# VH-VL binders against o27280: the designs that were tried, part 213

Target 1, 266 residues: o27280
Amino acid sequence: MDSMNVPEVLEIKRIVEESESVKTFIFSWDFRREVRPGQFVMVWDFRDEKPMSVSLIDPVRSEIGISIRRVGEFTDRVHGLSEGDLLGIRGPYGRGFELMGRDILLVGGGIGMAPLAALADEATARGMRVDALVAARTADELLFLDRLEAAGVNISTCTDDGSCGFKGFAHERLLTLEENHDMAAVCGPEPMMFQVMRILDERDVPAQLSLERYMKCAVGICGQCCLDDTGFRVCAEGPVFWSQELSRVREFGRYRRDPAGRRVPW
Below, E stands for the ipSAE of ESMFold2; O stands for the ipSAE of OpenDDE; V2 stands for 0.75 times the mean of E and O plus 0.25 times the DockQ between their complexes.

## First folded at step 10 (VH-VL)

Design G61 (framework fv_bamlanivimab; at its last look DockQ between E and O 0.76; V2 from the best seeds 0.00; counts 0 for: pae E 3.8 > 2)
Fold by OpenDDE, look of step 12:
Structure G61 (fold): chain C 266 residues (1-266), chain A 119 residues (1-119), chain B 107 residues (1-107)
Amino acid sequence: as target 1 above (266 residues)
Amino acid sequence: QVQLVQSGAEVKKPGSSVKVSCKASGGTFRSYAISWVRQAPGQGLEWMGRIIPRFGKANYAQKFQGRVTITADKSTSTAYMELSSLRSEDTAVYYCARDDQYEGYFDPWGQGTAVTVSS
Amino acid sequence: DIQMTQSPSSLSASVGDRVTITCRASQSISSYLSWYQQKPGKAPKLLIYAASSLQSGVPSRFSGSGSGTDFTLTITSLQPEDFATYYCQQGYDTPRTFGQGTKVEIK
């Protein structure tokens, strides 16, 4: 177990251009170390370390993929890397998604589609019916559409500007869909997830939601990702939570903590 | 189902340039990559380059760098391949094809565009 | 660049025959290998992807196998419509590269 916490230096095998701001980095992976959709790894560029979701799990090819959005200095450096370059990877960490039933609804926004894409692959491989609501600000920011279609996923899109699919937010599109599913998996901006969760609860659809928080240690020690009132650590008890668990988290959908530990509203 | 329709045959003089179009029908480019592959008479297939039309990023084979330009117009769902400084050895059928970035295969293909370079 | 070598360059066969075509990569490409069929005056048609996955609509008499550097395309019982040229293609990295092709002719 101790070896899991030491970054393994891995070569970038391939890079997939998902969008102008998102790249998927593919690595060789020893699947004696189990990884599940919804879990994350810590990516180390030998200067800094950040948590990233696993977006591809391929046991046949012994590969995993990590999708990274360019949003700051760390990700800028990583996006500057090429195939053959090295990164440190430690993990996986956290609680992943649990699949149940026959029909599953995926609701994703922006880079939140990363863990859901991996979940979609697993669900379809198991013979489940998968519907995906994919949301983004614009058509050019919609992620994984081709991959999802190839996997047999039924896709509905929505964009803030109406450039593709439904014009509006994911929760608004969801309200127009009457079909219920056995379970739902949700990942994206927290305000989106909050609204989606409310709708799913009203419809009595079991839902799992993946949270994003500032993480430092990833092993439940530092407390930087601790949720108010509950004491839940996103890196240990999460990042995937059931809706019933999140209902106890007052800060959910309302505010988060910055790296300094200050409350910042969404 | 996405289909690719290419422009018609071209006859060019040495030293001139040719621009071939590839229009996607039955769908949008979305995250598709469009690759260009040529085939000289009686010869095999040769990859020239590709573009991701959604954000306009293009990559080229080293052999054609500086002489080939691949572009795309999202509004018309059309990709273009321009080859300059044409030579007789550039006589070939040029194909566009959808390039899957994950699996690395080409499907579907355009019908091909014959380009003849002769004095 | 990854070089792809097919064998044989050409072969003669009869309807009903078992046909085997091999493709070798200069380095490991895992399972990122595709097979295409091309008839005269037509664009290539995808038959197999991921080394062994049959493309939708392709007859089951076509199959692919292999991993790493050595791959095989097999036609269990050759049909009249199968006389064509076949190409392997690596999709592991760029530039994308093809084998030189194998022409399957009537005996």
Scores: ipSAE 0.729, ipTM 0.892, lowest interface PAE 0.8, mean pLDDT 94
Fold by ESMFold2-Fast, scan of step 10:
Structure G61 (fold): chain C 266 residues (1-266), chain A 119 residues (1-119), chain B 107 residues (1-107)
Amino acid sequence: as target 1 above (266 residues)
Amino acid sequence: QVQLVQSGAEVKKPGSSVKVSCKASGGTFRSYAISWVRQAPGQGLEWMGRIIPRFGKANYAQKFQGRVTITADKSTSTAYMELSSLRSEDTAVYYCARDDQYEGYFDPWGQGTAVTVSS
Amino acid sequence: DIQMTQSPSSLSASVGDRVTITCRASQSISSYLSWYQQKPGKAPKLLIYAASSLQSGVPSRFSGSGSGTDFTLTITSLQPEDFATYYCQQGYDTPRTFGQGTKVEIK
């Protein structure tokens, strides 16, 4: 299938357990529909449809993987599925990451490591040097460490509670790391991404940040594609944005919008 | 990289049970699985089961279902394999090995634990 | 369960020979196939994973090929240290299963 707007019913081939709350679901994929790291798909359990980042892209085996964290009714139902069960997949959608240079930094928080794991695979396959800063609240919530290690990635970890690696937040750990990079890719909680972006901007490292809340804009569902609420509108494909675009958005890292469009603090 | 060190050789009577340990050291990664593989004298390799130490949930080969129990103590990075109702046919070297969830290969391996069941 | 069958069960070879060992899966396992070398009294050693990927530190005379159900391990120019038993193993599903082994002996 070459149509991205028609859902395809796919069988779950394999399930990888990443943590107590995260599973990766692996499907056969026809790569006549190209998939790039940073893109997402709409996952349909025949009741609800939710956007999920693609975390594994393997054209040699004709497989994709979708990593899902258990956070509500939809994800609880999907986590209850077994190999052989069916899900509807529509996509891929959105603007993926762009690789440039030879030395790159990945900064991921929690499930934000999912699209970055796919990017790490592509970067290492191109012969790039990859450093990853993997952040989570606790050691048990650090994701993809074995996969990153197998790919030859240089890994630094930090946890809020100090249970693994540096005790503290991603941006605090980043301040103790003084390595030159040609670019960075960042994905995780928006407050974390904002702090990391500021440090990278001060170091003149171009960064790409993946904003999950803008995934629906890429498929036309939200209808807005508005980054600035002061009357300035920038239509972007999302979810991946360059740091220069986000540095001008006053709400990035500070507030979100409820369904009525009102500002709600993070 | 992680190293796996197993407990020492055991000599057991028929009908008893044996519990072999496998301690992982040298790493901070906890999402790996540990598989148990045995090899009887002069025979091939036979997979018994696996556990992901983080979750404590194990999967077993049908042949060993009900007689093998695989557990893990996450705080000490140690996996255990307990085999009950021992018979002379259970005489074998028992290996633990790190099981890659994505690729399904085994590396590294423990050094092996010889278990002899005799009267 | 996925059954793995190796051929031959044993072979005799001389140093410098080209050795080929085959492995067949009872169903498609894509490229989730690994090869191991085992010497007497030692744990198996990973040689090849993903059907054709050479493990770090393994000599380049070892190579693997195949996909689906049919796989091959080749040793180009056999060396004295290569006399051992070789096993294939599928990592596609649980239970994990091994071939019965191929013993490579001195002719």
Scores: ipSAE 0.609, ipTM 0.803, lowest interface PAE 2.1, mean pLDDT 87
Fold by ESMFold2, look of step 12:
Structure G61 (fold): chain C 266 residues (1-266), chain A 119 residues (1-119), chain B 107 residues (1-107)
Amino acid sequence: as target 1 above (266 residues)
Amino acid sequence: QVQLVQSGAEVKKPGSSVKVSCKASGGTFRSYAISWVRQAPGQGLEWMGRIIPRFGKANYAQKFQGRVTITADKSTSTAYMELSSLRSEDTAVYYCARDDQYEGYFDPWGQGTAVTVSS
Amino acid sequence: DIQMTQSPSSLSASVGDRVTITCRASQSISSYLSWYQQKPGKAPKLLIYAASSLQSGVPSRFSGSGSGTDFTLTITSLQPEDFATYYCQQGYDTPRTFGQGTKVEIK
């Protein structure tokens, strides 16, 4: 337990450039600290600390991978790092995805594919059949396609601009797909997840969705990651929730909170 | 499944250049890294460089730095390798291959392009 | 650059034999090691990746082992179609580098 609350300073072992804006940073990892797909770590660049989902879990090589999208000051600094440079890592934290049945659907938008890529690796290793709907604004922003293909995942794509696959939103593509799955795992922009959840609920497909909220402590004490009306803490009771749990949450898909805790429309 | 088809054989004089094409079909070309590997007659395999077509980033083996240019055209799903200032020791079969960025293996390979440099 | 050294450079074997080919890296490459088969006039064909993972469609008589600096390709019960040249290749870093090859010939 003690190592989960104090950042461990680790060397960046390898960097994989996933896109112009996304890199995966790979570290040696002691798997006495077990990691599950859907759990997150806090990444510390010696100035600021942000939650990031684990995208690669490799106990054989004793490695984990953390995929980070360049979107602001912190992630710009991290993207400037090289192999051999140091980052602090706390965790893992939170509730990960549970696999059940034999056929799983993954629905990911943008960087939301990161935890789903880790889940896909585990599902295929168990012999499950995996279908993935991978969404982005453009073809160049579709993530992990080669990796998913190599793992034996059946891929459907959609892009807002139509540059690859279906032109449109993920939920629109989902309506046009056959749905013969025992469960689904969903991660991406919250408005997308809300629309996808509605379709999966109508189809009676059990779904797990991964949420993001502003985090400070990551261990459930500060309340910064709480969901309105339920008191669920994304860092403790989530970040992965069943769709039934989220159906009781009025804020889901409607607004988010800024670092000061103020409601902000999506 | 992904397939790579290369341009045809070339015969060149010393001091000239050659540009070999590698057209991809299947999968999503933008997501591939494409490596170029050559093999001189009776010799082993030698990596020359690669490109990540998604954002046009290429890197090269130091031996070829300054003589090799690797590019990609996303609209035609085609990578190119241009080798300039040709010498007789550049006589080889030139392969393109999909370079797995996580595991670092090559699969699939193009069929190869024979380039002969003779005075 | 990471140098890859194969042994032997060639060998003669009969159908049904077990053969082993070794590959040594000049520094640790973890398990980022691949094996290829190449026949004259053809492109290399991937057999093994990640040191020990068998590529889809490759017969189970092929196996790989090793981690760090020392790796082995084993062919049990050699078949007529297995007479070829075999290469190891590290995928740990760029430049990607290959062993010099091992030619397996009919005795």
Scores: ipSAE 0.411, ipTM 0.762, lowest interface PAE 3.8, mean pLDDT 88
OpenDDE, second read of step 11: ipSAE 0.728; ipTM 0.892
ESMFold2 (binder alone), look of step 12: mean pLDDT 92; pTM 0.950

Design G62 (framework fv_bamlanivimab)
Fold by ESMFold2-Fast, scan of step 10:
Structure G62 (fold): chain C 266 residues (1-266), chain A 119 residues (1-119), chain B 107 residues (1-107)
Amino acid sequence: as target 1 above (266 residues)
Amino acid sequence: QVQLVQSGAEVKKPGSSVKVSCKASGGTFRSYAISWVRQAPGQGLEWMGRIIPRFGKANYAQKFQGRVTITADKSTSTAYMELSSLRSEDTAVYYCARDDQYEGYFDPWGQGTAVTVSS
Amino acid sequence: DIQMTQSPSSLSASVGDRVTITCRASQSISSYLSWYQQKPGKAPKLLIYAASSLQSGVPSRFSGSGSGTDFTLTITSLQPEDFATYYCQQYYDTPRTFGQGTKVEIK
């Protein structure tokens, strides 16, 4: 086995403050280990490790970026670090996004915009038309707007409180957008993602959604998943799933099939 | 657009310390890193260290580690560079500069602060 | 630390001349290189970033080229205001490091 599953100690080359609560940590990266938008790495502060999505992929500079929101003890400690300090990084892990067609929609909520920012860079570099719906609770929590604009992305915003753009939730804003897309990629809080997925399904737009909760299982940390063949398969395919796969996952907990193939409650 | 204004010239005795300020105006102070660069008379540019105000902790060049302290006050949008145990060799013009977080180039620069160390 | 070496350390030129200054990094820095102009008694001014990108407001007679370890700054038709000292700077890694400078003097 190779050393991909052992943390490599990397120096923080640059730190970008994205907002009051979000920072992007930039590291040198050897691109012999390919990284794709939608993949994640395990970040180790020499006490705990957590999965974090890759938010910047720059093969020209030989750099990756990892955006981290301050939400607890681990992230508070990491946010206290400075350029020149060290973190352990292992990976990348998981299935990345697939790009299809010519026109794509990105729908990001809060920190979920991080993996979508990396995807936007790749899509625009390929000459695709990219529309991004960037959602947050307040204007101060909207992320990557300058970076998306620099990449040539067409941006729509919404905030719960109306402090920037449309007043309301991402799915409510999406209902006012009358553009057809060949595919969509969605990342954010699960309630937002599932509401957005329903609308995209109704519009017959294939969507990929990134689910943070599947990141640990994808690296084999959850021993229980190894004992359930179906669970292991689902975890190995994450964190990015097509919308029809997520529809199956939602039904699995509520319904089973009887011997005649009928759907029955658990 | 960001502008940087530094404190005035200082004359110090060997063994003392000096604290130079750099006040940012325009733009969001938290979105920038501030680097400190010095230039001795007739010499080139020498990077001393930088601070990202949100983090509150600076990164220093090895040569200055232990006697330079870079701090920032977000409420006044001001960065500070304090150099202790001054020697005659520390006589220089000290510049602050906005250090772009993604690119790392320096723009804009403060006007410079002349620090003279003499007995 | 990444060492930056400029050549020449000084040169004499006349108005209208084409001037070339070179900068070498001790290791590959990709395109993470800036060029600065410094006039006596003034702070440095950014001319070029990302090895070849001209800063807004800088005259088109200035250009940068190179990647990896070898870089050049070219002034196509030297003007009186261009007599100054020029510095390259790498921003690939910390510490940030500068070349020793090239002084462009009146011939």
Scores: ipSAE 0.006, ipTM 0.455, lowest interface PAE 12.2, mean pLDDT 83

Design G63 (framework fv_bamlanivimab)
Fold by ESMFold2-Fast, scan of step 10:
Structure G63 (fold): chain C 266 residues (1-266), chain A 119 residues (1-119), chain B 107 residues (1-107)
Amino acid sequence: as target 1 above (266 residues)
Amino acid sequence: QVQLVQSGAEVKKPGSSVKVSCKASGGTFRSYAISWVRQAPGQGLEWMGRIIPRFGKANYAQKFQGRVTITADKSTSTAYMELSSLRSEDTAVYYCARDDQYEGYFDPWGQGTAVTVSS
Amino acid sequence: DIQMTQSPSSLSASVGDRVTITCRASQSISSYLSWYQQKPGKAPKLLIYAASSLQSGVPSRFSGSGSGTDFTLTITSLQPEDFATYYCQQSWDTPRTFGQGTKVEIK
């Protein structure tokens, strides 16, 4: 257990450019520390540490990949790195996705496709039928389509601007898809996940959703973290939650809290 | 699913430039990289560079830096390779190929464009 | 640049033979290695990627193995259509580099 909390300095072996704003960084990994889809690692650039979902898990090559979107000072610095440069990584942390049944629906928005790409690899390796709904604002922001196609995943796309696939939001596209699935996994912007969860619940499809805002809570960085109205401990349970758990959370999909603790609508 | 179709053969004089096109049909052109590989008569395969059309990023083999320019037109799903200051040693068949971003293999390939440099 | 060296440069074989071609990288490339077949006047065709993964539609008599610096392409029970030139290619680093090729000729 102790070894998971000590940052290991790893060399960047490969960088894959996923889009203008997203890169996947690939590292050698010792799989005596098992990594499951839906888990995250803490990435340390020797100044700041941030949680990042694992997007590639390859025990045969002894490699993991982490996909990072450029959104601020830390990620700008990391995006400036080259193959051969060093990053500190500790983990994995958090609860990963659970697979059950024969059929799975993946619904991902933007960078939320990162943990779902790793899950798609595991689900296909288990012989499951995998359908993916990949959503983004524009065609150029759709992520991991090549990996999903290579894995044999049945792909539907939607973009807000209509530049690829269905014109509209993920939940609008989902309403036009009439397939029965044993389970679903969802990751993306919280308002998207809330709408998707409601549709899946109405269809009696059990879903797991990955909540980025609880990654730090899972490693104890922020102290006392509880979801409104539930009283359960996110440090032990996140970032992946079943829809049954989230359906009781009035905060989910409706508002978040700013640094001062104020409720801010999505 | 994706097919790559290249422009026709060219005969050029030393010192001129050649621009070869590679049009993708079937599938989404924007979701992968396109590499350019040449083969001189009786010789092996030599990678020249690649472009990721999604964000217009190109990178080149050092041997060709300063002489090669790889571009892509997203609206026509066409990649281009322009080679300047042609020498007789540039006589070759030039191929475009879809470049898998994770594995780095090339599939499919264009049919090839023969470029002959003679005075 | 990563140098890829194939052995042998050429070989003569008969239909039904087992053919082995080796490829050596000047540094470790993990399993980021592909094998291609090229027939005269044609573009190369992908056979194997990730050192050992058989491309869809490629006959099962083709197999790849190896990791790190040393890789092997094996053709069991050589067929008439297999007389061609074979190339290995690394995708660990840019520039992408190919071996010099191995020509498999009729004995």
Scores: ipSAE 0.048, ipTM 0.628, lowest interface PAE 7.6, mean pLDDT 86

